VHH binders against Uncharacterized protein YOR385W. Designs and how they scored, part 7

Target 1, 290 residues: Uncharacterized protein YOR385W, of Saccharomyces cerevisiae (q08909)
Amino acid sequence: MRGFSGQPLSDDDNYRIEKTQRNTIPERLHFSRERNMPIASIFGTRGYFVFSSEQSYDKFKQTNFNISTLDADGVGVPLFHIVQSYNVIGKITRSSPDFYIYKYVLQGVQDPPLYSDCKVICQDKVFRLCKILYCEIYAHQGFFETKYDFFYPSKTQPVKKYQIIKQSNMRDLYSTLDGMRFRWHVKFYSDHFRLMFLDEDRLNYSNSNQKERQKPDQGKSKAPDFVIGHYTRTFSDILPRSTSKCSNLIIGEHSKPDSLGITTVPDLTQEFACQGALIHYLLHIERERK

## First folded at step 1 (VHH)

Design p04 (framework vhh_8pnl_2)
Fold by ESMFold2-Fast, scan of step 1:
Structure p04 (fold): chain B 290 residues (1-290), chain A 119 residues (1-119)
Amino acid sequence: as target 1 above (290 residues)
Amino acid sequence: QGQLVESGGGLVQPGGSLRLSCADAGRTFSSYAMAWYRQAPGKERELVARITSGGSTNYADFVKGRFTISRDNAKSTLYLQMNSLKPEDTAMYYCAARYYDTGLEYDYWGQGTRVTVSA
């Protein structure tokens, strides 16, 4: 038995997915559950934090990093921390990243250190919480498009790399992961992005900044509208707080784990969370400049 | 520390198949991202395939369509099913593990198992 993720689809969209698009969609994306992943700011700390669940975020608000006993599944600690670089010289020379994504990892205290540059945040008798540099993001502003390069450096394996592409006059973002093509779709002046799987190649943009639709008279694209996630902004708190929820990521899952800590997040969900963290930061920068 | 133990290597004819196993007797296997690396004589070690704690897989281009990585969390064992073997696949094959699906390096390595394609 299998279920479908609780995505807010119309009756027509549901019919098309079940009859035509569902059969062409990889089984890896046939989700039956949703994971809610809050994005929050911490007073006095630059950047934004992505949490593995609402429960993990709620626990973190009570303890911060002052934790005497670490949960075995990593409940109560952040999953990712995204920070914008302020290295002006490096940005001018295009030699330094525009954003850093740090990942929180839980490791047994009897295990050898994860990485030479890992930072131990806190430790109990069984586990230590480490913070590692996970991803460097480079923004390349072009005439027709902006490309966001995600670099995951490693000496022992090929460098993991992919791009998010945004056309200069459009708000949608496009990416490819494991040969699958995705689109973060947003309506004009909306803060709600829908993460969608595409069976068409939409990443081949020419010198012309092509509009989303092929022809005005043809209406909608033939690409599937299979939604696998959401990015939504939350309303601001009325009072200043040490930790404030700013937005929420909702990503599909195959099953609900017994715990919702940082060790329970599937790899594909982690990749989408990194993309969502960038989307959040870009929206913040855009609104600060307007 | 010998926490990972590879087995299943051997001599096989070109076009043949072989299944490698990696047993993790000393750790909580289900929490670890796992990988297979190989090192041919006189060459650097290279990534063959990896699998996350959640079961997501990635393959090097030179093995796509021929090799399949899988895991059995109940048995604490990682597998590499190798089909359509070529002389170029001759190498020592190493099992590697890290606590999470991402990072700069793998934390634990096995001793390796030798695969030789063609007499």
Scores: ipSAE 0.000, ipTM 0.096, lowest interface PAE 21.9, mean pLDDT 73

Design p05 (framework vhh_8pnl_2)
Fold by ESMFold2-Fast, scan of step 1:
Structure p05 (fold): chain B 290 residues (1-290), chain A 119 residues (1-119)
Amino acid sequence: as target 1 above (290 residues)
Amino acid sequence: QGQLVESGGGLVQPGGSLRLSCADAGFTFSDYAMAWYRQAPGKERELVARISSGGSTNYADFVKGRFTISRDNAKSTLYLQMNSLKPEDTAMYYCAVYFGSDEYPYDYWGQGTRVTVSA
């Protein structure tokens, strides 16, 4: 079997995860493996948690945050926590984000805090697990589209930010990271999102009312589907446990680390995990409205 | 997940009418917003009309009141009804999938169908 999911794809699936070494595809997307990243809820806690691996999730559901010794690679703790803001005044004035994403980081107990607003979740004699505000998401409802601004309130410059764009009549989500264009593609009736890289060198088409970058007479105007990840939902139990898996992210990986804790997640994978967390939350909000 | 295929172009007299069709040959048609563009000889490609998956429409000022965009999701077909055609409507007409924002290019374009308006 060749594939990033590690399982046979449905016969009805028209997308496959692609593996490549071609120089036309950015090197950081040359994946040979996959990372499975569970998204789960914790009873009594708002929002959702993204885990760096199935291994990390399995360890966490046994201990929760009641941990006597912290793993050096961060196995057994969450990677991210996304929570929806309910500050009505802040939303009206655009002074409060619609979603907060917190990141869990390991530090030596002797090291100075990375940020003055770090919250210590738990610690042992060697490490402390800190929770930091990593990303703020601002949703802007437009006439034909909704834009989600991912803002990173770093104390260091430059400020990191990007947008996810969703057409109001579609469920697909689009983003640009470091000049690379990505699409989360989903069918209207499905909750299975496929994360695709869009090859700009092959597209080069004009936007609305602009000149086409690629001449029409130079072959077909088609972007190849290059699938680098998936978001899939799981069926929820009638009586969920204190920690319940809700969905799964599968993202391409360059190599398998010896350990799959929170310290082992590549930067680009962290961004896709943040996007996947938003997708999960948006699907939850859709279900609650029905 | 195939290419869009346009048809219905031809030669017509000023004041005449044509109906263009665009068949979605491999896509999930109902999931996408769709658009008609045109490119006149020696000019850049320009938006004529677009339609959302739910049927909301927008038109360029130069075709308002004369052209009507519509879709039939059951037939996976996009249409452009062109009435009161003028010589300046002479162009290659293209069908396109609109996948997000005007900041981002379209994923797929058709190969086009030619419309000529002359006496």
Scores: ipSAE 0.000, ipTM 0.138, lowest interface PAE 17.3, mean pLDDT 73

Design p06 (framework vhh_8pnl_2)
Fold by ESMFold2-Fast, scan of step 1:
Structure p06 (fold): chain B 290 residues (1-290), chain A 118 residues (1-118)
Amino acid sequence: as target 1 above (290 residues)
Amino acid sequence: QGQLVESGGGLVQPGGSLRLSCADAGFTVSSNYMAWYRQAPGKERELVARITSGGSTNYADFVKGRFTISRDNAKSTLYLQMNSLKPEDTAMYYCAKETWYGDSFDYWGQGTRVTVSA
């Protein structure tokens, strides 16, 4: 095996498990690196911000949008901003979203506008930073499950991107992206969510409450857990700062990014970041109700 | 820099034992493939031991039978129990999160120094 001078012995279960797992996982999910994406709050601003990297967050924390020059790759600005709608509580008509996700995009000042609804946040001689409405989330509370519908913004006809499903008595969240099934799995004593790829064997195993709780990991024929990302909370600072890190998303990457700014984030990573932002907001709401 | 912090290194005589620890600063050790690497001065970093997400272990030939990799899921901590230490085991030891391909993420872990004096 890779890293060892000698060939693994025939009784080496680690080699067989890793080789089998690699062969059953879609190539799109064959990751060799990780991207750390901080989630932070800004004093006096509603909602939460997702950053493309620790480096980008650190640079932003120092400037807080007080920037004279924009980085060509978008280092030092947020990637997403998630905000809860005012109409989420009480006797609400379901005509408006429960959450809005805004995306930050970098444009050349000489380029034609990509979006008519772009809000210019800041501008230098070369670039402008725009904020656009990226996604609208509708929550549907049911007796057996809660559904979170992610929509592309539209003035005429809503287009659903995908759905997150949470069973009423479970903390886990399920989604399907590009025909691939995923689970955000969490243990009852933790706010650490593991983002897992879910094939047919994994789906049958994870959906069986009896099998999962009584005899979890016995059987060499079962596929091992395949984790492609994490959501973790950080401890709150005693003193409020203008910008405070609340949690962290860790998502798999195919290679080391050429840049850690907003222009280099893969599409699949962006969608997992949107899901992670919702998870963060739901945990915040849960704690406020405590 | 990274989210993993190694500890437990030190100076020990040949034949002695040390237990290295790797603490989780932002993720659960039990949810990932984890490994211990080492790097002696002027040498390349080499894999010492690996543990998969399912708990299976794998060892480099030069430590097989002497070192044991394990984890405590309740403490989110990875361990390397090192017995029958030799001068050749002198190195910086690094904790790494791995892909199922067996590649490490080289930006993770600060390292802990192990010195075995003859």
Scores: ipSAE 0.000, ipTM 0.089, lowest interface PAE 23.7, mean pLDDT 72

Design p07 (framework vhh_8pnl_2)
Fold by ESMFold2-Fast, scan of step 1:
Structure p07 (fold): chain B 290 residues (1-290), chain A 117 residues (1-117)
Amino acid sequence: as target 1 above (290 residues)
Amino acid sequence: QGQLVESGGGLVQPGGSLRLSCADAGFTFSSYAMAWYRQAPGKERELVARIYSGGSTNYADFVKGRFTISRDNAKSTLYLQMNSLKPEDTAMYYCAAGPEFLYGDYWGQGTRVTVSA
């Protein structure tokens, strides 16, 4: 790849995942590898698709959904599909979600259905590829901030998974997952978002009222920023094919799986992929308004 | 939108007191974490005190027992009460604000504090 958001790949070394592994952080964020997750459009289809790997994307662009044999690990099919809802301003239906995120799930043909709302996309003699509604996003624009609420899908009683907060004059996005705080940080005039773990305890290290944090002689410098992922737009050549790669997500991994299909994506990585898909869609909406 | 304005700095003798104020120019004050930072000439900016939306506070060791951070959500104003001032407290003092769990997204232009005879 030529470059992402005007920066060469070697610039990513300044924010490498290895930097987080040399410091005391939650074990869930101790990464040794990176997962590249392409975001692409499909000609004639609304929205954007997130792939579990470059390998999966490369296989998919040759076949699309015209597939006769499904890979056991789900290589060659999308992981997520994000679609902006048709929201009619001025109607009572403004309580409807602003975005839908669908997830692709592989299941055995002989197994009972895992999900009652499963739409079968394709199947072979062994596997079915199903598409399920995974997440509903509600955007609440306020004077000082915009909130993006991520909900478990529900027709009656929606349960909020988490929230992304963006201040009105800022481009940065903030969220909390499993008690861990995260920031998608972007510099002015850039579309390169860095996913950072927020070490509030280290920020408060020498200024805490608790003796346990003031006692260790670990130096007086602020802890370095812990970058665990990136969102970048691609500038690679777009061939006249049914699929076009638009951007790339790079998320930390504990290990490199043999296949990199949809069945091998960690739960936390799936949530970051959902956030990255939203970031991509928001950037697209901003560009189209010019 | 969201400009912070510091005031209350000045020249004071060692052992004296000052109260700094930071006024919000219109953003949602009550949901933000707020902080005071300072920067002496030729040195890096350092955290002095922080107050979260829920009222919990953190203080730098060098100001504990001397400085008190407080907020008035009805007036959208942050305060720093500075007692028993020392020459080492001489610096430009900055107000900072941010969303729920992280301050520092909004910064003021600073107010100068000089502790000298």
Scores: ipSAE 0.000, ipTM 0.104, lowest interface PAE 19.0, mean pLDDT 72

Design p08 (framework vhh_8pnl_2)
Fold by ESMFold2-Fast, scan of step 1:
Structure p08 (fold): chain B 290 residues (1-290), chain A 118 residues (1-118)
Amino acid sequence: as target 1 above (290 residues)
Amino acid sequence: QGQLVESGGGLVQPGGSLRLSCADAGSTFSSYAMAWYRQAPGKERELVARITRGGSTNYADFVKGRFTISRDNAKSTLYLQMNSLKPEDTAMYYCATDSYWEGYFDYWGQGTRVTVSA
């Protein structure tokens, strides 16, 4: 009785990605291609891994972290690892996150450490693959809404904070990044989330990262929603594998040089990947509960 | 690659106090959340107290109000101040990095013995 079923992308969804490039939109969202980012589990390891590309995932599943030579662009290693917190004491005192997102970073062995909390995963003669704490997510349950606070702690950088907001009776999730409003839209019977750019709402959304409670932009939009990405579940194999693909993120990307590895993923794409990883984990928890 | 070394354990009478120390010879102490665990004879190892890199603390219910965890990043040392000790606090006390890094090594100390008896 267990398994995952996904929905195929419609022709309309593919058309919307292309249409987004041609319509008047913020230049930062002017995409000319799509990046496919697999989300996978590793047998015996908690949580889920997000990969920078299908090619990177295909290379990784041959070796996991038993790698003799690290690629200069970080092809063949994960981008993110999301793990749910099980610290009961921290949850009681509200001092521990609900989720941790770790990021894999590639460093030259001769270079000074970029992060003081670098855990060395594997190393060759030229590069070290390190794992760092990238993001802490706190969930706050309200009667009408659940808020997911994303904190990006850094010793030397300003703390980045933003929220994902989900209404208690809906599955859609809303966020604001750099003054742009986004919605992960899903139909009740589906696990296919469409990432949409929303028209600017000067009253409800701001570049203050949703400091004030926001309302969904429902039933009155004069401009069409622009689809810039997707989250889709994939079919799971019956037999266990060392690495199993669970879902896929498809995110619009600029016509910059091809990036297959972890070192050249754009910041905005990284944020959407973190949001997609949370969506995947929430769907997993929801299904386990039922 | 630091090694954790606990000290400060000993024999104490009920109601007494002890201060445990955990020294990290490595340069990475300030990068980790740290914790104290204990293991009583014939029991499983249990979390006693936790402190994050930023200094936020968490305590098990059985030590709240009696124990205080603190850190000195300049000295690469973790402390556990134990007050109002009870016979039930008798255990081997372990210092560890407290991390949610799945699949990675946590650093553990050798432990320091605390005995609370008359």
Scores: ipSAE 0.000, ipTM 0.113, lowest interface PAE 18.0, mean pLDDT 72

Design p09 (framework vhh_8pnl_2)
Fold by ESMFold2-Fast, scan of step 1:
Structure p09 (fold): chain B 290 residues (1-290), chain A 119 residues (1-119)
Amino acid sequence: as target 1 above (290 residues)
Amino acid sequence: QGQLVESGGGLVQPGGSLRLSCADAGFTFSEYAMAWYRQAPGKERELVARITSGGDTNYADFVKGRFTISRDNAKSTLYLQMNSLKPEDTAMYYCAAKLRYSYGTYDYWGQGTRVTVSA
């Protein structure tokens, strides 16, 4: 059991993605490599874009959406686009979302559209790139904690996917995906978030059972939590550019993909990318307050 | 056990017809792409027909012209009209639902309904 070695992340071993063979950690979190996913802004467009890889971001930066030929794996296009709504965060009524996350999907031109709300961005003879509304986020600000509810959009009733919880005395964010509990941990003086699997933390994130959440155990833990990803912020360029990298997500992966386009991103990694996009937006809002 | 419930299976003679139904219990049905899969004894599950949230349909080559998939969003129900049934159509038939934002395998599966085509 050694620290994971891929692209160098920092000189601090505690911030690297960890490799494990422990039976207490689910097999799909046993990583052999990492995926780097840039978060960038585009001049004249609100919000932020998450890319499936550095290679995909570099290709997009050269072409934007003026693409003559779409890659079969979706290299060179964004994966997600997060936008803050014009509604005030923390309002009493919860009828309007606070953030929207759009997802880019690649489809064959001969295939019937899977999504009725699919906005065609660009098209070649073989593929079309569509943009769909993927997630609506509702923020609930309380005195002791803030909750971010992730919903699938609906014409009848939104379907709640999961929740992120932030305690008011900490900057850490907690979530549960597929029965697995996760924490984005950050130190007070830093904007570097470590994504950790909570191996022995039995916190319950159900809104019906919030008050029954287990208190932190001060006793000796059987197993430490494991780092499976990072969010790191970069400094903005001094000169205006059509696209500007703002931050980076690094998420562990089990296998070596042959291509790093939008079709190659595992479902769990896509959810961590959505959480990372929210983290980036929240940090941006904090900077604008000053 | 599951939020999709299939019905309408049974025993029919070759050349007969059956209509399968799949009822939603708790989904926002209109937002899901829906499919019928089947699994014959000793074989893997295979796609029979798919219908998108927008109503577009696709069929496996072995059922084209014989089967029709349809949906009623007001009733939250998926249908499979099966005509000109053959012994080779004997299988357990499964309803599957895929949320439009999920990729890969289907998010929800029914328990299945049995179709037997024999004299």
Scores: ipSAE 0.000, ipTM 0.255, lowest interface PAE 12.6, mean pLDDT 75

Design p10 (framework vhh_8pnl_2)
Fold by ESMFold2-Fast, scan of step 1:
Structure p10 (fold): chain B 290 residues (1-290), chain A 119 residues (1-119)
Amino acid sequence: as target 1 above (290 residues)
Amino acid sequence: QGQLVESGGGLVQPGGSLRLSCADAGFTFSIYAMAWYRQAPGKERELVARISSGGSTNYADFVKGRFTISRDNAKSTLYLQMNSLKPEDTAMYYCAADQYEYGWTFDYWGQGTRVTVSA
């Protein structure tokens, strides 16, 4: 059995998928398990940290980077660190990111420095834990929508770019990754976002009906949404002088590795974790306005 | 979008001088604290020199009196003047920017420029 961690997809969601056309879902999204990735604040540090697993978060909370030996899979260290630029308050520019996402990378001590290396966090005889700038997020507020541009400046891989779009009068967020359309859907008065795949039928319907007012239930009369993840609030981050778990990201996964450290996180899951980190920060900013 | 490009490294004899430059390719240079780090093969990256947005400087003990950090905000360029170079100064040199000067964490790093000091 593999159901011991993370918040499961609801039976209602599963039954709905089964009753329609599951075979229209891309193979990349055919998941057999869930990965639970805590989002936490760390005392004395700006921003939020995303962990690769509950196991990794628990180990980190015990050590707080005071690690004598690094796990080969990177258990016990954060996966991402998201930090807001203060320049986003009242003034958004294209010359400066609104958010930075740093990534923790495990390297062999004999490996040469990576282009985007910013800081060595800790090192043992075999491994070095490095913190690199992974993603820059630029927010563009328009009359009807806000666009969040995700820009990946790393030279070690092709430059990635994509957008998250939020309509000004709604809380839902939309993105396209590798030709697949996704929606983070949230109900009124809830901080529970469901990450849904939008199939080709829904995409074609949306494109053909652009003159009509867009709704949270876009394509309601067409193919159903396929739920592949969740963002849920777990703890409050208002307690001073504490390291606190604030929320959880739960993303579908193909297989369970022997260890749930930072080296075991699939590329697509890493992208959804970056999106979920932004969602968490946007909810924080919205609450601080009140 | 924020990218720093280092240049000016090369091969010099002991006692020689080099001037490293770091050009801003995508952010507002004048608001950042800037730093030079170096890394020799098999060693950790170490801070060489730092300059605040206001021009205050700080140097590692092993370079005090030999290296000078400076900035030109109009040209969005950071400099490191290196004098009286020693073989132990041989390393890859990196520049870094910290937008908020908090916690010594730098937001941007460059690719580095290599400095070799040998006869």
Scores: ipSAE 0.000, ipTM 0.096, lowest interface PAE 22.0, mean pLDDT 72

Design p11 (framework vhh_8pnl_2)
Fold by ESMFold2-Fast, scan of step 1:
Structure p11 (fold): chain B 290 residues (1-290), chain A 118 residues (1-118)
Amino acid sequence: as target 1 above (290 residues)
Amino acid sequence: QGQLVESGGGLVQPGGSLRLSCADAGFTFSSYWMAWYRQAPGKERELVARITSGGSTNYADFVKGRFTISRDNAKSTLYLQMNSLKPEDTAMYYCAREDYGLSYYDYWGQGTRVTVSA
């Protein structure tokens, strides 16, 4: 079992994270542990929330944002909140983003604000929990591909950070972060995405695999060797609850921190969490379009 | 009073070296990107060097090959090793804790002054 939900994931040796020991894989991606990051909905709130750990999600279910004391490492609060834009005019003119990603940040009450327009969610005598606009996503549909542009906000000019590319009639998603190329690979009939690092050899395999998507039962096809994470769907809670777990992100990590709160998430993992949140939202939109 | 405390600045001759330190006494240091910025008199604050939580580094062209940014996660401390210092490096140096991908920052330290005299 790879999930805290108790649901086993189907294993494929060609997609196992331990194969990252090969010399073609950057040292930064040599993982010995994994982090489970639940994606959940909150009753009466639009969009989806990504949590830094199962521990943080479990604590949040008990308290919500009604918190008397904030944990120093941010256990018990969400990491990200993704929400779809409803500005129809902005979408038509392409002046409004398609999705907003908000980030929760923990600050000392005595420290100057990190961000001028942060929304204070809650605070105690020591810490303040702020919600900031972290990323704006613009979707551009073309004949051959769909591009998702990730912009980080600025008062004068938003800065384009990176792009996710999805080929038409394919479900795989491609991105480049810190000079490293990545692919979220999914089989035609599945909602299980495997996050792969692409070296020069793996990039050629990825292109071949896309051409073979129309033939999912091609036993001659080689599977990628380098998996650093997963996105998996889970069953919704059976009984009505204030929060409902919808899916899970599993990302490789170098070591297990003493605490698994929002301050303990590596920056590369935070970007994969943003991509996973988008994947979850896109799957939700697909299911509403019957 | 802030979470970040810069130290190590001083007066040095051209061609000299200094090592700046930035201590984070607050939260889990290892999860954040860290950066050094500087502000010379009459100029806007500019990025000098950045280091990610995973250890990847990025440098401004004007310091590339002369400065080295590093971090010690066990000590929650950020460093900037400054070699071959030039009069143009004279500035107040600030460290910043950064959230990946944000285009704006507030700095918690008072900075540490570096003066390179001819």
Scores: ipSAE 0.000, ipTM 0.118, lowest interface PAE 15.5, mean pLDDT 73

Design p12 (framework vhh_8pnl_2)
Fold by ESMFold2-Fast, scan of step 1:
Structure p12 (fold): chain B 290 residues (1-290), chain A 119 residues (1-119)
Amino acid sequence: as target 1 above (290 residues)
Amino acid sequence: QGQLVESGGGLVQPGGSLRLSCADAGSIFSSYAMAWYRQAPGKERELVARIYSGGSTNYADFVKGRFTISRDNAKSTLYLQMNSLKPEDTAMYYCAATYDEWSGRYDYWGQGTRVTVSA
């Protein structure tokens, strides 16, 4: 995957990975397609919405939540809603999340409830659309780094799933999911983040190669980064609309689903979408301070 | 935030042993690759040993078989066990940490601890 377009991954990329890099790159990251996931604002609503596809966003833009019939795959509704917390209680500095991520889930009306605290947004004779609290993000600002803890609420207490780390004076963001290490890499003065898989086996330490004169503490790894996604900021419209696209996430995928609704998004893609939503919100906050 | 503080340096005779420790006073330890570097007077810093977040290790050829790097994530402490010390091992020893193992660049450094190997 390259650039700002929603181009599918080529068969040559998959063949090349299998032939030259298969043992290095986990099978979970052997993608044959990409998914474009718009991030948009809605007039009068705080925060940002992540959509499962361009198709779903376009359909939602026409109807908003005024839907008479729900699509079986959840086309035409948002996937996630991220909201910044403004709770400024200085007495308890770490008790409240800095961000909330809500998830939209589609459920059969005749089926028993999957979630006890599901808020029903709309329903038809077959399906109901529910909104649940999916993730709480806690930001810990330090002198050398900022950490973003992703907690998944349980009935008793939140369960920490992972952490995003941002170094001071750098814009890159680092995370580990299921033992796999990832980096959102951006160059200075750019709002294009590339999501990369990092391979520990390819670290460049060698004092036997006389052709390599750079010091290990001054040099860069020579192993190529494996790009699995992108975050790109879109050009904003001159006039505000009821729904305005702000940015786009492009994430690699294994399968080619017939429909690109909210029920078709793989778990790993959902986690990267949550990370991308945070990146979008952080860029928004940074721009407001300037 | 993280601060790296080295300890355990000192004067030892050739053939002796020392154990260096590096404590993280903050919270940068478990997700980071950690390393020991050294610098002799008038010489550039050189990598001695590296340990990754997953526990795998790399050593400079001049310390293989003599030094052992290890970490205790519960104590947020990095160790360097130094055996069969030689006068050539005399240097300031620095603890370093990086999240970006791909860059080969270490973003966090301690103040150093002095090791002197002399009769």
Scores: ipSAE 0.000, ipTM 0.187, lowest interface PAE 17.4, mean pLDDT 74

